# VHH binders against Putative ubiquitin thioesterase otu1 (otu1), part 21

Target 1, 329 residues: Putative ubiquitin thioesterase otu1 (otu1), of Schizosaccharomyces pombe (o13974)
Amino acid sequence: MSSLRLRLKYENQSAVETVEANATVGSFLDLVAAKFSLPRNSIALKFGFPPQDIPLVNSDVPLSTLVSSGQQILVLKNAATSFSTNEPAKPPIPNAATKPTFPPQTEISNPPAVSHQSKNTSQDPPYVSTPIGDIALRVMPDDNSCLFRALSKPLGFSPYELREIVANQVLSNPDIYSTAILGKPSIEYASWIRKETSWGGYIELSILSSHFGVEICSVDVKTGRVDSYNPQPATGQRTYIVYSGIHYDLAALAAVLWDTDVDVVLFDASDVTITPYVQQLASLLKNMHYYTDTASFSIRCTICGTGLVGEKDATAHALATGHTQFGEY
Below, E stands for the ipSAE of ESMFold2; O stands for the ipSAE of OpenDDE; V2 stands for 0.75 times the mean of E and O plus 0.25 times the DockQ between their complexes.

## First folded at step 7 (VHH; framework vhh_sonelokimab_d1)

Design g17b (from g17 with E99Q S100L; at its last look DockQ between E and O 0.04; V2 from the best seeds 0.00; counts 0 for: pae E 17.4 > 2, placed apart)
Fold by ESMFold2, look of step 7:
Structure g17b (fold): chain B 329 residues (1-329), chain A 123 residues (1-123)
Amino acid sequence: as target 1 above (329 residues)
Amino acid sequence: DVQLVESGGGLVQPGGSLRLSCAASGFTFSSYAVGWFRQAPGKEREFIGAISGSGGSTYYAVSEKGRFTISRDNSKNTLYLQMNSLRPEDTAVYYCAKQLGIFRTLGSPFDYWGQGTLVTVSS
């Protein structure tokens, strides 16, 4: 029997609760009411990013159909006079049709057909032991969606949904996402990033960080460099991904090394101790040669003629200038 | 203009070995990262690995570590995939691919695929 491990947050209080997998919305609401000493009828519950209401009208619904283990549940107390007086037509739209597409365990082990299940059962995930537990690499399927798959659990949406969010942000903000920045018109970029064959990169990380208000730290395996995508505005949460030069994976604090359902993938952004632990993991991966050395490429910008060395130098140039046409030195 | 032609596929017994080749033309081969993908019938295309333009760096899907070796010969404009210890689940069409530009951030990571070569692992 599985359990849900949830972080409950009410005002300045936090608690981690483990509930049975068969727990209902109603039984969970009773637990929350008791935990924080709140009237049951005054409680609103939200989850995910952006925060979405947990529908409370059908208290017999299994909680596990609405939320996943490891998620934060935001507990809010509604003012009685505000609720009784302020009944404008605000439809509380449950977000069930757009619920995160990472059901427990299926996105990590099953999505790319049976071949990955067969091949992955013989390999341990890389990890390092730290004073706070094991920091493990959660390896993403080797397809063109690896950036989006790595961010799926911490952001709470499927790779498809994350691509749609990026596309919509590009289309809604053409002054920011100009042809000079994107290397193609906004409408073409949006169509391109929606395709499963399109690999995401630094533009997608920046957009997703700001959209969700989550700091995304990309830790480079070869160099140990941390590239921080700092949202504006920020929720105070941070997640870590690991970049190997052509692939992205997720770094997680594994309460149980082999049970991804109990991973901690969101951290307090003010906690300065986590980044060095993920850099320890990157150092382990470097010693395993888990990276592509793009620095050996000889390249130049064909638009302005600037000479560049390696993929990181070229991507910095593209972000700074909007020039995306590169050729041999 | 860009052409990628895979060859070396065929029928092989389980546990056997096979070496695939990819002949490249229409671009400066040594300036681009190239890689291998495969696709079983009715399945999604699966990334196998990639190699830098100089051949100094390689990256493999974790599930393929130790059985497959990617190499290139820039003097012959040819990319290779050495496959050992083949299993029936390795049956697929194997494609080579060229990276769009030299970097991966603001364009398609791979912009051209070959026609593919069929590998069948069967008794």
Scores: ipSAE 0.000, ipTM 0.135, lowest interface PAE 17.4, mean pLDDT 73
Fold by OpenDDE, look of step 7:
Structure g17b (fold): chain B 329 residues (1-329), chain A 123 residues (1-123)
Amino acid sequence: as target 1 above (329 residues)
Amino acid sequence: DVQLVESGGGLVQPGGSLRLSCAASGFTFSSYAVGWFRQAPGKEREFIGAISGSGGSTYYAVSEKGRFTISRDNSKNTLYLQMNSLRPEDTAVYYCAKQLGIFRTLGSPFDYWGQGTLVTVSS
């Protein structure tokens, strides 16, 4: 009989439980209650990303209809609502001040980003289970700021601030960041990279990794190659991002798959075990076809309509024109 | 030689269910993760899900979670795909595949593929 192997998370406790494929929600709840010494009626169970409730009303429902093997289940203790009836007096709803009708800013219809439609489906993010925990993909929005968004948490700065850091670094070091390297004068590059529509790449990774003294490991989904920016000594810190050809995501050690707040995103550079785990994640993503073959894909500049082939052409075009909006041909 | 042979494909009405099977031979079945893919006409092959060698772990594509269930019977060297609530968009050739990775590695690349079985969802 097929079994479900589930990861249970209760506060700071974790457990792996294997239940029969025909296990009911009720029997599972009993197991959870026993495992964590919780009253059955005080338990709420959540799964997925974002977390969804496992309905406990129908205890006879097979658990396998709701969750999959390998899934993490969040165990929550329902605080007994002590119904203290103290009806605090409803303070008077102050009158809704008339929100001034700011004129409709003409929504410049951002051309459809090649939406890796992260369909907000109630599903767990891509992850691999490892002995140290789950290495999960934290998917960034499919916008031109994905690199900066991915690095926002590891580096502790907003995407905007990260862009500014890059711009300032380029301006401050014109000899290092020559026109030949940047593809444009440093002043123009600085202005360009400040735009939210400008793509970050290896230049930004190099600058940010150096600026913060953090190793950034970019794992390529297609090849499994790890590109290391600013390699650190064993005493240093490292973060991992995942590159899918045209998009950057963050790889995190997830204590809870649907709770990014408890992610570990900085690792000791001495810990050589993490890289292979992130590569496993990349391999999973590859198998999911979560990558774009940047060598051969046909794209079109949505600004000027120019047809381009591959990342190189796109980059060259962007550098030449400042156009950073691309769509699939 | 590694062989994967899919079966169970056919015509099904929208809303219907179908169970596909994949018979594996030529390797220690329980030692390897296996998975399902599909390819619709004119579309790229897409990942559906995978199951670890022991069957203790599964991973699904975001789009298929809840409707499709992957299981295996190691005693029969068989992989299964239970498909429920089928839609016309599910019309495709369905492939089973073997991962390079052993039991513990769901993230390994796939190295062997079956010939596929056609599933047609139509009124």
Scores: ipSAE 0.000, ipTM 0.210, lowest interface PAE 15.3, mean pLDDT 81
ESMFold2 (binder alone), look of step 7: mean pLDDT 80; pTM 0.814

## First folded at step 8 (VHH; framework vhh_sonelokimab_d1)

Design t01 (from d10 with G33D S57Y; at its last look DockQ between E and O 0.35; V2 from the best seeds 0.00; counts 0 for: pae E 2.3 > 2)
Fold by OpenDDE, look of step 8:
Structure t01 (fold): chain B 329 residues (1-329), chain A 125 residues (1-125)
Amino acid sequence: as target 1 above (329 residues)
Amino acid sequence: DVQLVESGGGLVQPGGSLRLSCAASGFTFSHYDVGWFRQAPGKEREFIGAISGGGSYTYYAVSEKGRFTISRDNSKNTLYLQMNSLRPEDTAVYYCAADFGTSYEWRSPTAYDYWGQGTLVTVSS
C-alpha cells in the first residue's frame, strides 16, 4: 500500500511521519495533535511555497489529494480564542524557562554521495525512444550541487549563480521565508545555501521556478510521481528533472545521445505529451534500480557504530546521542 | 571581457615537475567551474581535470589521476595545475577553460565557454 512520508515542522521541532495512502485529513490532524501535544482545534497546517493552508473543514478528504509524499507540512498553533470558562486559577507553577537549547541543527552531513559511480562505461546514457526523439538522462555529478547543475542549462546560469539567486530571494522576502519555513534564520540560510557543499531541495526549486517563470517538473524515479513547481509559468516553458531519492538529474530530448550541445531542455508547458515520456524514463531507471530508498537504506553511525535503517533512525539517533555522522553500512 | 591567461609552461626533463597557472579576469571567478585541457600535436584536445567554483570538488581524467593536481585561489582569480612525474607523452599545449553553465559534461571541451591561448609544455631529455 502506498504511504505518504511527510516532514512535520512545529516551531523548533521536526518530525517525519509516514501515513497510509488512504489517510484522511482528520486522521492526520489527530496524528499531528498527538505528536506535538497540541489541541486539535488549535492546529493549522500549511504546505508548499508560498505556504498554503491545508483545508481542515472536511476531515474525510484523503490527505494524498492535497499533499505529496516528501513534502514538508508546517504545523501552526492558532491562538484559540480562549473562551475563559472561569475555572479557578491553579497557582502559577513557576515557569522554569528552561530555554530549550535548540539542539544545533545537526548538519545532517549529506549522506556520502553514494557515488553512483556512473561506470564511465562508454555506454549510452539511459534513454527511452519516443515519437519525438530520445528522452535521455543527463547525469549530474554527486557534489551536492546536482540540483543546481541540473538546472544550469535550462535556466542559463551557473550552479553558483543559481545559489546566489536563491540566497538573495530568501533575504529579500523574510516574511515568506520565515525561520519556520527555512528551519533557520534567513541570513543563516542564505549563507548556507551559498556554500557549494549545501544540498538544494524543494525550497530552491520553488524559488528558482518562480524567479525565472519556468515550470520545473521533478519526476520521482521510485514512484513515477511528478512534482510541479510553478505550474503556471510566466514564460510558458517547462523543464524536467529526475529525482532518485538523494540526487537530481536532468531529462533532455536528445537529438544525438552523445552530443549534449543539441539537447532540448525547455519545453512548452502546455504540451502534455512530454510528461509521460519522462515518466517512461523514470520507469526505466526504476527497473535499473537507479534510486535510493531513503526509508530503508542501512547506515551506521560513524561515531558509535550503531546500525540504523533509514532517515528516521538516523534522526532519532542524532537526537538521542548528538551523533550526526553517518556512513554506509 | 572574460580572459584566461595560462603561464608556467616550458621545457622539463622526464620525471620532472611543473606548475601551470591560469589568471582569470572579467568575471566572478568563484562562480564558475574551471578546468585544464591539453592538446598534443596531431591529437584531439583532451580533458585533464576540473575544479568547482568554491574549490571543494575536483574531477580528473582517469589517465591523469595521481600525477596531476588541480587547485584554485579565488582571492587571486587563479587556477593551478601541478604536474608531477612528467613524461614525454605529456608534451602538449595546455589550456585553461571556464564553464559558464551552458553544459553539464565536464569532460567535454564543448562544455567550456571560454578558453585561454594555452601554454606549451615540452618534456624531453
Scores: ipSAE 0.835, ipTM 0.941, lowest interface PAE 0.6, mean pLDDT 86
Fold by ESMFold2, look of step 9:
Structure t01 (fold): chain B 329 residues (1-329), chain A 125 residues (1-125)
Amino acid sequence: as target 1 above (329 residues)
Amino acid sequence: DVQLVESGGGLVQPGGSLRLSCAASGFTFSHYDVGWFRQAPGKEREFIGAISGGGSYTYYAVSEKGRFTISRDNSKNTLYLQMNSLRPEDTAVYYCAADFGTSYEWRSPTAYDYWGQGTLVTVSS
């Protein structure tokens, strides 16, 4: 069903609200006022990066014309007016000569012989500097929900809720999602994908990109290949995930490397410049060996895209996932 | 209305053990990740660990050195923290928190949407 899922932030409090796509700015403002116990006329709402005001003067406007599902809404008190900016934390300045440097070296040829004076662990995520800012890797927990976790911020729903959306789409469209496509009956697939131990792949990306009207670009670390799901998205928006062979992470434009609340994770799908920047990040990750080598795989699960080696690996995969359709890698 | 209520805090001697509980209500507990944080006086909230909605995956701060164990019982809507070999530096207010899932930084307090009021753990004799 068509709805907006929004994360509300007020000072150190937060809440998640799902509203119908036809909800008005006025009805949303009433909901926010009640949620945080604020006088309605003292509230300002902002969204996006950098934060932009939601106009409150015409309360009959549908909220969906102003914001997209998955966006964070900042709730502020107007009456204080003394705008408080949280200044970026500055590290103490012990010396110069540190910036702007590319933390890992790009190693293209020879087996990497590490340079001397290198190899202290930095707390920064992997990132590349570009003319538009830092494109950073946001690393997901190492579990079988990593695809859904990577998509939670851009799409505005929890990993569980994204799994439910997939399950419901499979059940609602059994002629499209047949046993031949899924490797099991649609009702069994729906039950299977609801489990947090079930690894998501190509089917889930296709369903979620279509359902939300968002292009999802998966950038392969080893090869730099970009797989685009829903390349003419109804919303005109695109998000990037980074695929390492067995794991998905999110690429974000990070205004502050250590503060994910201000990340930009949705981009104009017509912008031709962003994809090369994410491929530059993938190249950095390749040189850090942030990938699983798929060259030894002889087969691929046609249901989830997982690379596999031989009959034994395929049998283990089928037992773990229920997927029984395989093709050449 | 979403509520998280910690319990089980108290005074314990160094080397002792304590088990904290967090009772959840007002949402479908099994659908969401939940975690533990602590805050000592004058310090920032510190991530201890988190557990996935179904309980299949647990994640721990590297600094805790394996002394703490997180578990959940979805039939009782309860999150647990077992703390062993307690030290005076473990003295803090301990909080449980729920991540409704639109954040991908699970070690940061900003990733969590709802918080309990906290339970005080004091380690000294």
Scores: ipSAE 0.484, ipTM 0.795, lowest interface PAE 2.3, mean pLDDT 79
ESMFold2, look of step 8: ipSAE 0.444; ipTM 0.774
ESMFold2 (binder alone), look of step 8: mean pLDDT 81; pTM 0.828
ESMFold2 (binder alone), look of step 9: mean pLDDT 82; pTM 0.830
OpenDDE, look of step 9: ipSAE 0.594; ipTM 0.848

Design t02 (from d10 with H31Y T110R; at its last look DockQ between E and O 0.09; V2 from the best seeds 0.00; counts 0 for: pae E 19.6 > 2, placed apart)
Fold by OpenDDE, look of step 8:
Structure t02 (fold): chain B 329 residues (1-329), chain A 125 residues (1-125)
Amino acid sequence: as target 1 above (329 residues)
Amino acid sequence: DVQLVESGGGLVQPGGSLRLSCAASGFTFSYYGVGWFRQAPGKEREFIGAISGGGSSTYYAVSEKGRFTISRDNSKNTLYLQMNSLRPEDTAVYYCAADFGTSYEWRSPRAYDYWGQGTLVTVSS
């Protein structure tokens, strides 16, 4: 049975919950209430961008009809509107307009915002300011799993889980994923892609976008080109990754540049305004020389030490040797 | 239910070594990154290091690089922290944490969804 994996955010707390595909809004609300020790009637749930309310009126509605796996759910505590059963108060007689003397607004001296200067001297990530907020580059670690890492937050799965999904998809569809397409037999490809040292690429993007029903837009830093995978996503959602030659990063709408937890990473696929902003980020990165020329860059296999030039050589080397670990000279 | 249980803490002399363990249960351990943090009295929780699900990638705080080593045994659902050349400043409660794959900044405590109860390490003469 298909399950929904959801990321919950409540204030400074985060949790990942897996619910059954047939889970109801009511059962999910109970889960959230229990998880964060909140009264059920005080909880509001939002999802998407812009944030939309999950209707809580009908508790028997399947949650899967409202949200998709991998989504972030914002948990809000609503002040208990005491539904005071307003008994129909008798029409008060229009007594006279005594001028309400506005008592002087005592200047509640706002306690000095303790600027928690978290000296996280963490250099601000590259970002562009837009009318909707800051589009920021979330830099993935420089390892062979950058694609899967970049997609982990948007899709709600670990890099390894994503690799497994790819492997299983390849194995289950040998007619689609032929040896000619994969460059190796499906069984070998599946084994290969399960390794954390194996690079993901367009095959993985295609598989994952289709599997999750999410459009993945890869923005190339060098050219500014947008490669769209699954341009008609079943979920209606889109995520953006940034490709800098041999590396993938995530583009996010950052409410706070230094706080990745509040990032918006899933967008409405019908919203055409976001793509140009991510392209602006790519342009910024290009000007910063944040890209590798895949045609001419020199790399070495970290396993055997072989010098290679460009992506083609790297691919050829990987196919020939099984070595998939590369480093810059 | 997801559980992380730290063990191996105790009293050690300066210059000594200690190996902490974190036993994981309630989830597929190899699928998820896990990390070590510590918190000294009156201080913020600080990152020590993390390791990817398959163990191919490790990350360390700059201050701990070379002195601490993180490893995992996925067959035993166990995370390890080898600490060498311990100092009084290393006195803290040590926590293991698990990232269920919705974060990419392993240095931040916020990246981790589940935490152990911690184990106390005291470095004293």
Scores: ipSAE 0.499, ipTM 0.817, lowest interface PAE 1.2, mean pLDDT 84
Fold by ESMFold2, look of step 8:
Structure t02 (fold): chain B 329 residues (1-329), chain A 125 residues (1-125)
Amino acid sequence: as target 1 above (329 residues)
Amino acid sequence: DVQLVESGGGLVQPGGSLRLSCAASGFTFSYYGVGWFRQAPGKEREFIGAISGGGSSTYYAVSEKGRFTISRDNSKNTLYLQMNSLRPEDTAVYYCAADFGTSYEWRSPRAYDYWGQGTLVTVSS
């Protein structure tokens, strides 16, 4: 798209602004400051839900890489905004290998039953220790957006933005995303996937992995099976999500177990060692019964009551019927 | 001018049923998702359910399983909430709300751009 239509909200004021798609974060900040008569250095910008900071330090970044048309931008006047940010476009993580390392001589075919290192083990995320550090599960809120939430950090966009990217790709490529593939017309699918209540599935993983040039590996907790989307990624990068039958979480290399700001969530796609480590995490999660059994009606459609087995069945049901409300069976 | 007008509230006995309507005007109703919320005295606004612009997708708060049905009639620009098996704890002001495509978060009141004035539902004794 050649321009962005954004709704700006500042206290009780709102305005719709159309900016060029090549507008920078810096030029947009100047526009906002002028529009609301605010000191430029007092402005924080947030987008999406949950609201995420637009990184203002990267003033020459195109705004279109961070937000999408139709999105609401929350404008805040506050001097303390620097304390709340996790930079979404930070440089490559050079210090993932710089944390203290111990000899990695222990091979664990079964994950440890108890996480070591924490005073409050019930608050630690599930993790496994590996020769390269701790591979931890970053648990997503239990809602219909969990796929998009899990992908937000590795792809650098909010769940709302990821849904918009999917919708835009579907609308821009109707020859590829036909009714036969989607189970409904492209315009209906695009409207449907933009809604928070709509479950994401394999179509979304396929579109997002292709769009960002990133391999997405979904590791099934119950079976340890790895489904790879875009296995020859243009960026040479891979991310891992963990699938529990109806829920997606993110697997991360955690330099600090309780501090997600320093997680490594993108890996070299040619590195053959990372996938087995995530499968060790999946084995730990399986022993914790962190999954829904897909073979025996693990979920149901709350609209029509149809029993469903797993994400593939739920996705097929949503495509066939338009019903997108699911609960435990 | 965008308007949402709720109607159909009133006094109802426990176990009874009530059908709320929300008449929409000033925008292309079928393009946008709409939802129902309620607010009991002294409480925060609570999500009830939402429906897509075309009506193909609905979502409900877990606590409302099987009792409430949200629907829309795009030819009449009207959103409906059918409430069955009403309980005294359902007493609240019920609001309809519209999301003009600027948000994907249907559970939060902050995601909705326009609100009706509300209609009171009282379930007593």
Scores: ipSAE 0.000, ipTM 0.112, lowest interface PAE 19.6, mean pLDDT 73
ESMFold2 (binder alone), look of step 8: mean pLDDT 82; pTM 0.833

Design t03 (from d10 with D99E R107Y; at its last look DockQ between E and O 0.31; V2 from the best seeds 0.00; counts 0 for: pae O 12.4 > 2)
Fold by OpenDDE, look of step 8:
Structure t03 (fold): chain B 329 residues (1-329), chain A 125 residues (1-125)
Amino acid sequence: as target 1 above (329 residues)
Amino acid sequence: DVQLVESGGGLVQPGGSLRLSCAASGFTFSHYGVGWFRQAPGKEREFIGAISGGGSSTYYAVSEKGRFTISRDNSKNTLYLQMNSLRPEDTAVYYCAAEFGTSYEWYSPTAYDYWGQGTLVTVSS
């Protein structure tokens, strides 16, 4: 019998509960009440993003009709507001204005915009529901290693090891990776990229995609553009990362949003069905303002405190000072 | 009540090995990523490594890779830390932590929801 795994969040407490597929809203509410020692009548339940109420009026409704396995449920303690049943007055039925006969425009059946209502809870990773599962954003730490962290699972190496691979590739191919390409001598670049504070970019993506024979598709949040590195991968495999201006995250097919163990992060490079879903995720993120405008964002060098505007200033500052640590104002 | 209880700490000689255990209760253990941290006197708490809920993924601090091994037994609600080639610098209180893992931020203490009380490991000749 299929079960629902749900994450419950109440204030600073978290719990995971597994309920039967036929569990009702009422039985679930009882479970929540018992779990957090709350009066049943004081509990409100919300899910999704923006948070939506789970209707508690009909306790016999199957919970599975309202929420999916892998979702987070917010548990809120409502002060007993006395629902005074003020019956809102039936506004008057305005009159039947006349039938203009406009001619039968041919119903180009726009495929139903599957309003992928991103049932995202504020605490769940951003995700897009698809027929094959949820495409979820696996958020990397806001550190200088986000690219390497994002690629760690897909490529099967630690961020450190990935940096070493890049460094070694640069050192071994000075004719390809010239000073003009790297912006510095290969030996300096290799030393630089080995530092945990050094940001990876298109050079690292190119090197790593080629080295591993994996296509890396970077989806830009701002534009929805897909940048493909190694479009004919030797392995026939593809991974997706999400670029938000100054940060990289991983896009994964998640069977369970909070269980990364079952994530699919490598896809068949010949499967063109996944890319649009990742672009939808990017679009969602864009709407959430999950991107940095690299042209206008204000940053501060954490080393010297200098205020900078945009990526260009940051780069110039780094080149001038060697300072590569930046924070938001 | 959620509990994480570390055990197996003690005195060990340099070059020795020790296996720590963390017994979890009060939550569905397999749903959580779990990790090990340590804190030496006067130092900040540092990440050792973590393992995903199903045990299929592990992450280690670079400094500890190859010397420390993390494993879990979900049937016993237990997390393990195998420590080999111990050094005096490994002297610390070792903490078990659990996170409802939605991120790859296993190295961040703030990502973890639950913490144990810790077990002291002393490496001394």
Scores: ipSAE 0.000, ipTM 0.236, lowest interface PAE 12.4, mean pLDDT 82
Fold by ESMFold2, look of step 8:
Structure t03 (fold): chain B 329 residues (1-329), chain A 125 residues (1-125)
Amino acid sequence: as target 1 above (329 residues)
Amino acid sequence: DVQLVESGGGLVQPGGSLRLSCAASGFTFSHYGVGWFRQAPGKEREFIGAISGGGSSTYYAVSEKGRFTISRDNSKNTLYLQMNSLRPEDTAVYYCAAEFGTSYEWYSPTAYDYWGQGTLVTVSS
C-alpha cells in the first residue's frame, strides 16, 4: 500500500501522520484540525523552502499531487501569515493560558494506530527553525567513538573505517605526524586510535577533513566558537559537528525531523548562511546546559580521555571503568 | 506483522554472479533504510551495504570493493543485492535488515529493527 508519511508542525508541537496516497486535501485538513484542536477554517498549510501554501480551496484534490512522502507540513492558524524564521521569544510569560484563546477542539476518541513496532517515539531532537528548514542535532551514542559516529554519514564510512583511515595516514606520513605532534610514536598512535575505547579529537578532524577534501566545522556549545578544519575543501563541501566539551554530535538540515534518511549533512562551503544557523542551535543547547565545563579539569584518563577534577574523581573513574592511567588535562 | 524474507541464495562457482532479493511486508517500506549483512561460519555478522528509504544514498563496506550493488524497488517492497565476481570467502548466510530512517548507524547491526531469517550463499566448485 502506498502512503504519505508527513511530519506536521504547529508552533512547538509536532506529530507524524501516515495518510493513504489517495487522501484528499480536505481529508488531510480534517486530520490536522483534529490533531491540533484547530478550527478547520483557521488553518493554513505550508511546505518546502521557502514555505509555500498548499491550496485549500479544492478540497477534493489528492494530497499526493501537491506534496511528497517524508515532507514537513507547517500548520498555521488564521491564514494571514508571516512566518518567523527564528524563534521569536523565549518562554511566553505564563500569566495566561499557554495556548491561543479559542474554544478547544475535542480530539477524536481513537488516535491513529502506529503501523510499525519500532523503538518508541520520544521527544523531538533539539532543533532551531530557520528560513531553510530545521537545523537539528543528531545525537550520537555517548561513547568513545562519538566523533567518528558523527562523521560516518557525511563521509560515508563506518567509525571502524574512519579510524583505519586515520591510522593509515599517520603511518604513511610520519614526518607530519611526529611524536611531537601526536604525543607518542606514530606506530603506537595508529594502534591506539584503532581501538574503540580511544577518543578522537582535533588530530582526527584534521586528518579526516584533509583526506576527504571536506571542511569540518566544529561548533562549541558553551562558547559558540567555530573551529574550521580544511577551510578550502577540494570538494567544496562542508559538514558541521557540535562539540559539548566531551562529546560530538552532528548538525543536520532536517527536511523531516523524524526521518534522518533525508537529512542534509553536506553543505556548499561557500555558503555563508549555514554557520550562523548552527550557532543558533549551539545557543539553544547552551541554554539547555548541553555541555561539560572542561576548564575545571586538572587531570584526564589517558585511556578514555575523561576529564577529572582530582584524585577522588580519578579513583571513582577507575572503580567504574577499570582505567587506571591518568595524566594532566 | 513485519516480515523480511530473503531469497536467491544457493551454490555458485567462483567468479560467478548471484542476485539476492528481500521481500518486505507489514510496514511502509519507503520509510525504512534497508541493508545487507552476512555471517560466515565462525565469524561475526558483518556489514555489506545499505540504501536509504528513497534510494538516493547507498553505502558499501570497503571490503566488497565494487563487486556488490545494492538497490531497492519501493513499488514492489523489495531490496536487492547484486553480487558479482564471487569468491569462496563470500560464502555466508546473507541477511536483510530494516531500520526507520536509516541515518547514522547504517553500518551497525544493532541499529536495525527488523531482520530476515537469512539465505545461504555458497561459493565453491
Scores: ipSAE 0.115, ipTM 0.616, lowest interface PAE 5.7, mean pLDDT 77
ESMFold2 (binder alone), look of step 8: mean pLDDT 81; pTM 0.825

